# VH-VL binders against a9wi57: the designs that were tried, part 1

No score or structure here was measured in a lab: all are predicted.

Target 1, 243 residues: a9wi57
Amino acid sequence: MATLGRNVTITLIGHGTFHLTTPEGRNILIDAWVDGNPVCPEPWKARVRENLAAIFVTHGHFDHIADLVDLARETGATVVCQYDMVPYLEGEGIPAAQLVGFNKGGTVTVADVRATMTTAHHSSTIYENGQIINLGTAAGYVLRFSNGFTVYHTGDTCVTMDMQIIGELYRPDLVILPIGDHFTMDPRQAAYALKLIGAKYAIPEHYGTFPILTGTPEALIEHCREFGVTTEVIALKPGESVS
Below, numbering starts at 1 at the first letter of every chain, in headers, positions and changes, except where a header shows other numbers; antibody chains aren't numbered by Kabat.
F, E and O stand for the ipSAE by ESMFold2-Fast, ESMFold2 and OpenDDE, each averaged over both directions (binder to target, target to binder). V2 = 0.75 x the mean of E and O + 0.25 x the DockQ between their complexes.
[cut] marks letters that were taken out.

## First folded at step 1 (VH-VL)

Design f01 (framework fv_felzartamab)
Fold by ESMFold2-Fast, scan of step 1:
Structure f01 (fold): chain C 243 residues (1-243), chain A 123 residues (1-123), chain B 107 residues (1-107)
Amino acid sequence: as target 1 above (243 residues)
Amino acid sequence: QVQLVESGGGLVQPGGSLRLSCAASGFTFSSYAMNWVRQAPGKGLEWVSGISGSGGSTYYADSVKGRFTISRDNSKNTLYLQMNSLRAEDTAVYYCAKDRGYYGSGSYLFDYWGQGTLVTVSS
Amino acid sequence: DIELTQPPSVSVAPGQTARISCSGDALPKQYVYWYQQKPGQAPVLVIYKDSERPSGIPERFSGSNSGNTATLTISGTQAEDEADYYCQSADSSGTYVFGGGTKLTVL
């Protein structure tokens, strides 16, 4: 396994949920699907709750927010999300004081992390009581840590030329991106995304959880070579970390 | 045990052609990219060409592009380099090298090399 | 289109630390790999991904990649470490590039 050497620990909890520890020792989550997540290791169901400072939400689909309200209420963590999601989450019982709503292009600072919300080409809804509830539009994040280490989480998305702008403006060291196909990029589109972004490291996600999510890290690596991409693919298993 | 064995080197006249082979054993050949690296007598290493595990993507150094063709036969665990329009400056020992991939977790790049085969281009 | 520059030679006394540099403008964003080659032999990988050692490579070998320069460090250099050393990296076009090589002399 690769060593980042940047005092940030990144753990794949499973599917689209990531746990990160900042240089200051603060724990944060990106998305919140834990208890019902079939690939989440049992010990991590308890560990994600330990000293949780913030949860960054990419979009409102169930496989990204299923445990959001419960985790926020249990831990007191700050929930960072698209502005349009705030009234819904407050209505579900998350105190207003824990909610930080903003939008694409904006930057907020939470848990010593500077977070810029980025564009993602995906939908963002939840089904409750037979109704579809609009939770805004899908987003990604550029997370800049106190030591300058920068992570770009694309969110759920197809490939887009906007990724080149994000790569040039923010110069991420590491990108987290979906490769599962069907609902997100396939490995070939993800390899092209890495060409646009230009980061040194990539962690693939959103694959293998269900049979329909057929993308693999091996296929991603093959297509990276096809496009002349030098990014190192760090294929974490659920529960594995890199630091 | 991984083993790579090159063959097909020899003496050729300028403008001539040669085909190099590399017989691989001890690993799942189709799962790994393969490369040719050359070394002129008394000089340094120069990467020549690479091919993906499936054979779907090929890469060449500018010095050989249009003259050399890399290929593989995964059913025979064999890598090839077809060299055409040979020049005196192509004289070198040609090594076959196994590539785990630059981009993969646990990648070693050229983790195993063959013993090399000498190509001499001279009149 | 990347170029990697190495010093042509480095000399060190037995037991002293040898440092071999590899410079290139792309190195802050690219991994570097190091190979040892003894006369009449094929190259042997000694460092991969800037600083990792393959199984069987002595602990005295270490690597770093900082700024525009990667460095191979051999602590407590031994007579058997005398060899040519090559750095290698990749560019965005899917090609690989070697440095010119450094002859390490241990006397």
Scores: ipSAE 0.000, ipTM 0.425, lowest interface PAE 17.0, mean pLDDT 87

Design f03 (framework fv_felzartamab)
Fold by ESMFold2-Fast, scan of step 1:
Structure f03 (fold): chain C 243 residues (1-243), chain A 122 residues (1-122), chain B 107 residues (1-107)
Amino acid sequence: as target 1 above (243 residues)
Amino acid sequence: QVQLVESGGGLVQPGGSLRLSCAASGFTFSNYAMNWVRQAPGKGLEWVSGISGSGGRTYYADSVKGRFTISRDNSKNTLYLQMNSLRAEDTAVYYCAKGPYDILTGYRFDYWGQGTLVTVSS
Amino acid sequence: DIELTQPPSVSVAPGQTARISCSGDNIGSKNVYWYQQKPGQAPVLVIYRDSNRPSGIPERFSGSNSGNTATLTISGTQAEDEADYYCQVWDSSTAVVFGGGTKLTVL
């Protein structure tokens, strides 16, 4: 796999869950679907719990928050999420002291990472006990590490011109984006998103976990060629890392 | 509130066809995955087929692939199961079951219809 | 790859605790759902995602899931709890897998 050379390790845990280690050795997650995640490698179920400092939540769908409450309570990790999600998570048992709520356009610093919440065009609603619970609006993140290395996670989304603004303002080195189709961008939309963002590296996610998620890294690469996009696609398998 | 009413079951000869229907009410039908689960006389539950809320994606148990087709008409709040090339082992009560809001939520069935009996005999 | 094994029957006296097991390789890594089915009726969801109760399900119903065994526990079992109980998991290779079912008899 490509070498980033920036003292940040990124591991795909599976589907939409990512584990990152900062230059300071702090461990963070983006989204939290681990124990019930069918593609999560067994060793990583224990490893995500080791010195976990923070969990950044993109939105409230089950495949992004299934293990959030349990991991937060178990590890003491700070949960970083959209403000409107805070009362729900506190009601589910995450201590208020572990919850950092903010909103799109805003920036917070957690685990030595400067995080800006970005927009994503997606829903953020769950269905529990015969009720539909609205958990705000879907989001992405720009994570700037202490050494200037910058990761843009688009969240679950369709392609949007807002991605060009993120590319120009934050100049991400690496983008994490969904390619699964059906619920998120297909590979062709994702390739166009990479054209708008202009990052050097891309890690595709949210594909192959279920038969309905038919997008592939190979299709993404072909559409990048179609659009003249030179971003290097780093197709991680669950449990694989790049650093 | 939520109601699922199956129809279309009956006695059919091996090799024959039947179309089951499930009329749904009490929820926004197009937002939910729908499923068919069957139960042979005196036996346990067996998942047969599932369909996404939009109808764009379908899934089948290996035992029925190529013979059964699941579909839905969201304008009529109705789920269908077209059963072709029926075999004696397809004899069962067929339940319509409401799935999750998002098929990625997992595969649980929070509401079930009363079932419709399909008997395949010669 | 996963096969779910349940005991075919469990008997308890009224007021006793009933425990119904559901065994499968590494089932603790999966979300387990439990259904109650009374004779001639459709199944009813009684536990979702290992340990959560739907609205309307009595608090005497609880669930756990660890290692190779998930358990449905009914505390202070009542006559109306007499039914067949099925566990269920999602398995990407087969989509949905049900256990063989357990007949609970309240004597």
Scores: ipSAE 0.000, ipTM 0.432, lowest interface PAE 14.5, mean pLDDT 87

Design o01 (framework fv_ogalvibart)
Fold by ESMFold2-Fast, scan of step 1:
Structure o01 (fold): chain C 243 residues (1-243), chain A 123 residues (1-123), chain B 107 residues (1-107)
Amino acid sequence: as target 1 above (243 residues)
Amino acid sequence: QVQLVESGGGVVQPGRSLRLSCAASGFTFSSYGMHWVRQAPGKGLEWVAVISYDGSNKYYADSVTGRFTISRDNSKNTLYLQMNSLRAEDTAVYYCARDLYGSGSYPYYFDYWGQGTLVTVSS
Amino acid sequence: DIQMTQSPSTLSASVGDRVTITCRASQSISSWLAWFQQKPGKAPKLLIYKASSLESGVPSRFSGSGSGTEFTLTISSLQPDDFATYYCQQYNSYPYTFGQGTKVEIK
């Protein structure tokens, strides 16, 4: 696989869940679908719990938060999420002291990482106890590490011109973006997103987990070639890392 | 059109091994996760194991971990369950079942089952 | 593991009766619950998924409700073909777990 050389390790846990280790050795998650995730490797179900410092939540769909409450309560990790999600999570048993709620355009520092919440064009609800619960609007993150290495996780989204603004303002080194089609971008739309963002590396996600998620890294690479995009696609299998 | 047909069941002594097969037809087998579910005579259903569409990920019930191995051959549209160190409590009808994605990024549920194959572990 | 408990374990009913079966999870499973029907000597058949969604080809007299930890399967007007054992199953997290079953018998 490619080498980042920036003292940040990124592991695809499966589907939309990522584990990152910071230059300081702090462990963080982006989204939290682990125990019931059909593509999560068995060893990583235990490993995500080791010295977990923070969980960054992109939106409230089940395949992104299924294990959020349990992981936060068990590990003491700080949960970073959109403000509207805070009352729901506190009601589910996450102590208020572990909850950091903010909103799009804002920046917080957690686990030595500066996180800016970005927009994503997607829904963010959960169905529970016969109720539709509004958990705010879908978001992405720009994560800036202590050494300047910057990761843009788009969240679940369609392609938008707003991605050009994010690319120009934050200059991410690496982007994590969905390519599964049906619920998010297909590989061709994702390639166009990479053209707008201009990052050096891309890690595709949210594909192959279910039969309907038909996008492939190979198709992404073909469409990057079509659009003259030079971003290096790093296709991680669940459990694989790049550092 | 969708069909799942189990085979390989029979009578076997405790401590021995047996391999079950599930032949799939009428759908793109390589696109679906597959499960084994068992049912002891006169008892309820018990989930046994799952394998992802490409065979890269597997999960097992605690009762069979270390003894059973799930595998698949997508070129033959066939699912397997290798059962080692068999015990009397493994006596059951074994069903293969296909996952079906409901809607959204939501978890799987079983839409099709095979007719089952009986495994009897006795001395 | 998430434990699934059904009640009642058996019930006796007549054709035309409204039948209700309850399923409880030991922890919240949102709406990730399916209901299956099993007749003697046959494989289970999917009736309902995502707690309340009726599988294609299943008669409208079957309905599901509930979320979180308490779920119900209702048969609004029992037919002769409905005498069977019914199972709930959570698919929220591995290992997937089933209720112990509810046998619906002729009175």
Scores: ipSAE 0.000, ipTM 0.433, lowest interface PAE 13.7, mean pLDDT 88

Design o02 (framework fv_ogalvibart)
Fold by ESMFold2-Fast, scan of step 1:
Structure o02 (fold): chain C 243 residues (1-243), chain A 122 residues (1-122), chain B 107 residues (1-107)
Amino acid sequence: as target 1 above (243 residues)
Amino acid sequence: QVQLVESGGGVVQPGRSLRLSCAASGFTFSNYAMHWVRQAPGKGLEWVAVIWYDGSKKYYADSVTGRFTISRDNSKNTLYLQMNSLRAEDTAVYYCAKGRYYDSSGYSFDYWGQGTLVTVSS
Amino acid sequence: DIQMTQSPSTLSASVGDRVTITCRASQSISNWLAWFQQKPGKAPKLLIYKASSLESGVPSRFSGSGSGTEFTLTISSLQPDDFATYYCQQYNSYSRTFGQGTKVEIK
């Protein structure tokens, strides 16, 4: 397991959900699929609730927001999301005072983190209670911590040249990106994304949860070699951390 | 496990005041909006007031605006309704109701107390 | 205030019957509607929220539908425990308003 040496702990909870502890000791989540997540380790179902300061939402699909409202209610965490998602989440019972709605290109400060919303090429619609609800457009985040350590979470997306712009403007140290294929990038597209971004570290996500999500970290590493990408791939199993 | 227990009801003359209390247990009181709902004898339900989880916002039915004040003490897990300038039409069982989440903009109430009777008569 | 009107005001039914209660809002409330059940001498109980979402622990014979201004509560096969008064409630705006209630009585 790699050592980041940047006083940030990153834990893969499973699938698309990540728990981060900041240099100042604040706990944050990226996406919120925990209780019904088949790959989430049992101890982490309780641990994600401890001193949770904020939840960053990439998009509105069930496997990213299934536990969002319950976690926000229970912990009082600030929910950071695309502006158009705010009325839906307020309607689901999260008070306006806990909701920070903004949009792509914008930056907000929540907990001890500066977050810039980036674009992601993906849908952001849920089907629930017999209704099709459009929750805006899919997003990623650039999270800059108090010590300058910068994480780029691409969100669920295909590869796009926009990733080069993010790499050049924000110079992320670490990228979290999907490799599962079918609904997101496959490992080869993800390797090309890493070439565009130029980060030192990458943590793959959104694979192995269901049989259809066939991408593997091994295939990602193979294609990084194909494209001359020197990014170190840190393949975390659910419940594993890097710090 | 969730329990809401109302108290403070009784018989009072028109024009006078009464304060209702609701003691909450079995949930994190400070995380939820709280409501008062009333029901006149033999009549339907009428929503009275709501207070957000942190006390920052309050809303009232037109029939009680300017006369009733909702408040809460999160350190004591207690909800209050101060009722001033009482009228015969305020005679009802008053229920304390828990919001489903931190505010009530998107959800209704999932738990109710047993109610406390307020009778306004001369 | 948004006015909520229920129909019918009283309904007589037998065990096993399919019962439908309607609720109409004076202006659009999207899907911000709940249904409550109240038995004599008891506090109301939440059955359905957000027009069609079944509250935990509520039997699957209860269902809700509708959006905008017209909503329905359906009990697919009435049981003895279901003889009660039912209320719809909008929570789209303050003041929160209830329908006048529908009393479901044994035939």
Scores: ipSAE 0.000, ipTM 0.392, lowest interface PAE 18.3, mean pLDDT 87

Design o03 (framework fv_ogalvibart)
Fold by ESMFold2-Fast, scan of step 1:
Structure o03 (fold): chain C 243 residues (1-243), chain A 123 residues (1-123), chain B 107 residues (1-107)
Amino acid sequence: as target 1 above (243 residues)
Amino acid sequence: QVQLVESGGGVVQPGRSLRLSCAASGFTFSTYGMHWVRQAPGKGLEWVAVISYDGSNKYYADSVTGRFTISRDNSKNTLYLQMNSLRAEDTAVYYCARGFLEWLSYYYGMDVWGQGTLVTVSS
Amino acid sequence: DIQMTQSPSTLSASVGDRVTITCRASQSISTWLAWFQQKPGKAPKLLIYDASSLESGVPSRFSGSGSGTEFTLTISSLQPDDFATYYCQQYNTYPLTFGQGTKVEIK
């Protein structure tokens, strides 16, 4: 597996949930589907709760927020999300003091990480107890660590030319992007996204969890060759890390 | 092959109770929301109730609220409808139906239906 | 509750005909609408979801259109297998509600 050499550890928890440890030793999550996640390894259900400083939310679909409220309440972690989600999450029992709401184009600093919210072309609603609840619009993040290491998580999205702007402005070292098809990019679209972004490393996500999510890292690598993309694909299994 | 098989229908007197079951096979039952829909003889379809994949959320039609209870046992791949205080107007074929997609926290529309079980409420 | 009104209640047609069934919602439901086919003594079968998306395995002669409050199901060239009752259903808001049905009968 590749060595990043930048004092940041990235672990795939499963599906769309990632655990990162900063150069300062702070623990953060991107999205929060853990306890009911069929591919999450059992030891990581407890480990994500250890010294959790922040949770960055890409959008409001169940497979990204199912454990958000419980984790935030248990750990005291700061929840970083699109502004429109704040009233919903406060209503679900997350204390207002733990909620940091902002929006696309904006930047906040949480857990020693400078986070910029980016656009993603996806929906962000849930249907709960007889209601269709609008949780804003889907987002991604550019996370810049204290040592300059930069991770771009695209969120759930289709490919968009906006990814080229993100690549040019933020120069991400590593990109996390979905390849599952059906609800997000297929491997061929994801390979084209990597061409637009220009990152050194890529970690695919949002595939193999359910039969309908048919994209594979092997197909991604093949389409990277098709488009002349030199990005190194790091195919983590749930519970695996790169650092 | 996705299969839903309803059972428990029959003839009951007004004011009595009846419990319907729906046995699911060919898919991961525990990840889907499930519905009950009924159809009175010679009439159209009427939605009755829904239950989330984990059983934490339920919603009912006004006509059955307080009388019917939807539940599920994911270990047995079975959906239930407990029908109390039955009325002549509850006479119908009862269908169970699967929600559109796995792991949705919401109650989506319906794709796969069982064959139905007839409930007749008469004296 | 959202009321779903179908028109016509009954339609007489011949094999090869183009048939259209309309469905009107009492308030906007965006595209949260499905169309079902039901044959006598059988369970309903999903044809169209999200107003215009064709369910896998459903023949291409079926199509759906519309958004907001006005929706249409079209069968471009009616086949013998298509004589049935058709229902629209909104899933925008609970309780879920069906139209009263449109019976497509042989002429």
Scores: ipSAE 0.000, ipTM 0.403, lowest interface PAE 18.3, mean pLDDT 88

Design o04 (framework fv_ogalvibart)
Fold by ESMFold2-Fast, scan of step 1:
Formats: C-alpha cells, structure tokens, sequence
Structure o04 (fold): chain C 243 residues (1-243), chain A 123 residues (1-123), chain B 107 residues (1-107)
C-alpha cells in the first residue's frame, strides 16, 4: 500500500464510508453506513464512535446516512451537510447545535478542516413512512487539512467536466471516487474523471458491496493507462488505511 | 466558554466618529461570522452589521450604510465597528454577537452576545 | 426590509400560566425565525431558531411554531425566571430585522 507522508490517515470503512484522522488527531467520517453495512469490519463498528468530531454527508441515500442520526447523537459529532437536509435531520433527532448546513460552492471549517461543497450528478431523494422526501441534491467535498493536504471526495456521481474546475482551483492531492457502475461511474468514466482532476492519488469506492457493483480497481488502472493518466490508484479493502 | 467583551463606547458629539472593539475568546474566532446589534435606551433590538469569517463579505442596515464600517483582525481575535458622522439616533448599547454557523455568511441566529458598550451621541 | 410585528407589546401573567406571543412577517420568511429572551440590564439569549428548534439548554416549556408569515412562541407553564422581554428575529434576508419586543411581566 502507498504512503502519503502528510499526517492524514484515511480508512475505508466499507462501500462509501470513510474514516479520516487529521494532522491534529481529530477523527472525521465521510458518510455514515456502519452497523448494517455488510462489508464493514466488526471492530470498526465500535472504532468509528471513538472521539468522532464530525460527519460530512454527501447525499441522503440509505447507504450513506443509515447510521448518521445514531452516530451523531451518541458521539456529539458535528454533522456537515447540504442546507436542505437540516430540517429533516433535526426532525430525526440530531440537535440543531450539531448541524452545519451550507451549499455547493461554499466553504466551512469544522474539526480544523476547511470543507468546500462540490456538485455531484446523482439523486438525493428517499421514501419514508409513505412519503417522498427530497433531501436536496447530491454533493461532494474538497477537504483541506491544516498542513495543506487536500482530499476531493466526488460523492456519488457520473463523470462531469465540472471536475476539471475543481482540479484546477483546489489542486487535490488525493481523490476518493466511485467505480462501481450501475448507480455511479464505471471504471472507464472514473479514469476520465481522474484525467480531468489531475490528482496524485486516487482511492476507489462504491464497488464490490453487491453483485451488481461490478467495477474493479484493476479496470480503473487499465483505463487510466488508456487515457494517459498517471494517478496512483490505492485500492483499500474495508478496514485498510493509508497514511 | 465563549466570551465577548465590547469596549470603546462613550459620549461623543454629533458629526464626530467613534470606534468600537469586541475581544473574543473561548471559540475559534476566525471560523465565525460576527455581528453588531444595538439597542437604544428603553427600545428594542436593531441589527447593525455583519462580517464573514474571513472579512470578504459585509452587510449593513440601511440606517448606517455609508457611515459605519465593520472590520475584523483574526490574528487578534477582535471585531471592530468604525462609526462616522454620528447622529443622536445612534445612541444605544452596542452588542457584539457571534453567528452560530461555522464560517457562515452570518445568516444564522446569534448564539452568544457580549455585555454591550454604551454610545451616547449628544451635544 | 422585512418588517416583524409582535403581539402583544406587553402582557401580565402569573407563575404557572400559559403564555403565547405572536410574530408576523411582512412577507414570507419560510422558517427562518429566531426567538430571543432579554432580562433587564442583560444581553439577549437565543431560545429558539428555525421557528421551532429549541436551543441547547433551553427548558422544554418553551416551544415555537409557524412558517411563512405567522409565528408563535409558547411558554406552557410560566416560571419566575421567564419574566423578561421576548424578541422575534427573521434571518431569511438582509437586513436582519427584529420585532418590537413583548414584555412579560408579573401580575
């Protein structure tokens, strides 16, 4: 596995959930599907709850927020999300003092991390108690740590030319992006996304959890070669870290 | 423990200038928008101005636009209000107030207030 | 500017009473309304935001309701600590505006 050398530890919890430890030793989560996540290692179900400072939410689908309310209530973590999700999450029991709502293009600082919300082309509507609930639009994040290390999580999305703007403006060191196909980019689209972004490292996600999510890191690497992309693909298994 | 302490109030003649300061502690000052709110003796609250966390965005009440300037020094955890061309109607207790939203534009309600500093504009 | 009007301006109540204060906006502000409590000689304190969300540490006897242009603050069983002036405030649009205040005094 690669070494980043930037005092940031990134762990794939499984599927679309990531645990990061900042240079200051603060723990943050991107999305929150843990207890019911079939690929989450058992020890990490307890570990994600330890000193959890913040949870960044990309969108409102079950496989990204299933444990959000419980984790936020248990840990006191700040929940960072698109503004339109705030009334829903407050109604579900997250104290308003823990909710930081903002929108695409904006930047907030939580847990010593500067977070800019980006566009993701995906749906963010749920069906609950006989109601269709619109939780805004899907998003990604650019997370800039205190030492300048920058991570771009694209969120669940298809490839879009807007990724080139994010790459040029924020110059991320590392990209987290889906490769599973069916609901998100396939490996070929993801390789093209990496060409647009221009990051040094990439961590693929949102694949292998279910049989229909057929994308693989090997296919991603092949298409990166096809497009002349030199980004180093770091294929983490659930529970594996890079730092 | 959030603490906001205003200073710089006093008695000043109409048409003159006065500068207020607000010293902040107990939170990461550089991460929050800050407001000035005033209250004339025996009257209600009136919002005066807001400044974003990094100083890039500022908004003012119509009653003070062109006369007052809000600013901040994040290295000193201090908020300022420069008041020019003062009028008798500017007489009030001036409160420094913290936005509840991290690095927000100042569109959320004020979760903490200072004790206030009295400005009296009279001949 | 959005004008905020409170009713009543003053009310007299006894400990244990249910107190209701209303706030009207001159145009729709959705749910972007906060309620503040101010005691004589003190700075205001946030009670409720987003029309109905109770701020941390605020007693459950306080509740807020409403959306659009009409809002209500209710104190279900008035306590000695609750004799104060209450202000509504919209934060939908700049310029931010407060109601004129409602003074809740002991009878």
Amino acid sequence: as target 1 above (243 residues)
Amino acid sequence: QVQLVESGGGVVQPGRSLRLSCAASGFTFRSYGMHWVRQAPGKGLEWVAVISYDGSNKYYADSVTGRFTISRDNSKNTLYLQMNSLRAEDTAVYYCAKDSHYYGSGTLPFDYWGQGTLVTVSS
Amino acid sequence: DIQMTQSPSTLSASVGDRVTITCRASQSISSYLAWFQQKPGKAPKLLIYKASTLESGVPSRFSGSGSGTEFTLTISSLQPDDFATYYCQQYHSYSLTFGQGTKVEIK
Scores: ipSAE 0.000, ipTM 0.396, lowest interface PAE 18.9, mean pLDDT 87

Design o06 (framework fv_ogalvibart)
Fold by ESMFold2-Fast, scan of step 1:
Structure o06 (fold): chain C 243 residues (1-243), chain A 120 residues (1-120), chain B 107 residues (1-107)
Amino acid sequence: as target 1 above (243 residues)
Amino acid sequence: QVQLVESGGGVVQPGRSLRLSCAASGFTFSDYGMHWVRQAPGKGLEWVAVIWYDGSNKYYADSVTGRFTISRDNSKNTLYLQMNSLRAEDTAVYYCARERGYSYGPFDYWGQGTLVTVSS
Amino acid sequence: DIQMTQSPSTLSASVGDRVTITCRASQSISSWLAWFQQKPGKAPKLLIYDASNLESGVPSRFSGSGSGTEFTLTISSLQPDDFATYYCQQYKSYPLTFGQGTKVEIK
């Protein structure tokens, strides 16, 4: 595996869930599908609960929030999400004091991380108890750590020219982006996204969990070559880390 | 200071086996894909095999598929090439090479090479 | 398999000459091409990657150009240290393949 050398550890928990440790030693999570996640390694089901400071939510689909309420209640972690999700999550039992709601273009500081919410072209509606619930619009995040290391998590999305603006304004060192096809970008679209963003490193996600998610890191690398993209692809298996 | 040092070459009879090793130092071995490339005396370069940084994926040239096996031990910073059913046309200098930063990109560092001679 | 063909196979030149070596791929490889220099009895050395990017520590007299199926390595002012065999290599797909080599020798 590549080394980042920036005193930030990034672990793929599985599918779309990531665990990060900041330079200060704070633990944070991006999305929260753990206990029912078929690819989550058994030891990580307990480890994600250790000293968890914050959970950043990209959107409200089940494979991103299934364990959100339980983890927030158990750990006391701050839940960072789009403003429109706040009443729903409070109604599900997360104390208001743990909820930080904001919106696209805005920046908040939680767990020593400056988080800017970005656009993502995806749905964020769920079906619960016979009702269709709108949880706002899908989002990504730019996470800037205390030492300047910057991670752009695109969220679930198709490729969009807005990614070029995000790359130019925030200069992310590393991009986390979906390659699974069907519900998100395929590897070729993801390679084009990396061309727009211009980051040094990329970690693919949201593939291989189910047979329908057919994208592969190998195909991503091939299409990066097709488009002249020099981004180094770091293909983490569930439970693997880079630091 | 990146170094790759091959060993295990020598003279071997057709149909026999030989195992090559490549000892890596001066970089984090487990971060890089590794390749074997060979060169027959007076001839050009021929790619032989690749192994991903974590050992999960391997690919071989058709000429060696089924006979050669690439492997690595990240705890020992060592790359291996197990060569079975050797043929006269396998006679070559074998180089280990480090991938620059892509899964099958260009090779930024090469070993000195080890000569394998297959003769009766 | 993607076949790589170099021309010329042998080139005679004098110090100070501009030297051009061409590499042709049997199908489009975008910019996924590298150039290597090899001296007798030594391992190859990377000169150019991604068709036109100069590897760190390589003299600026070396340059690469091209995309798709046609590629060129240029040495703007040949030095004594540049008499060697040069290889192009595609890394778009497996198996990785090399050109047959171009030997640059003293005129």
Scores: ipSAE 0.000, ipTM 0.419, lowest interface PAE 16.1, mean pLDDT 88

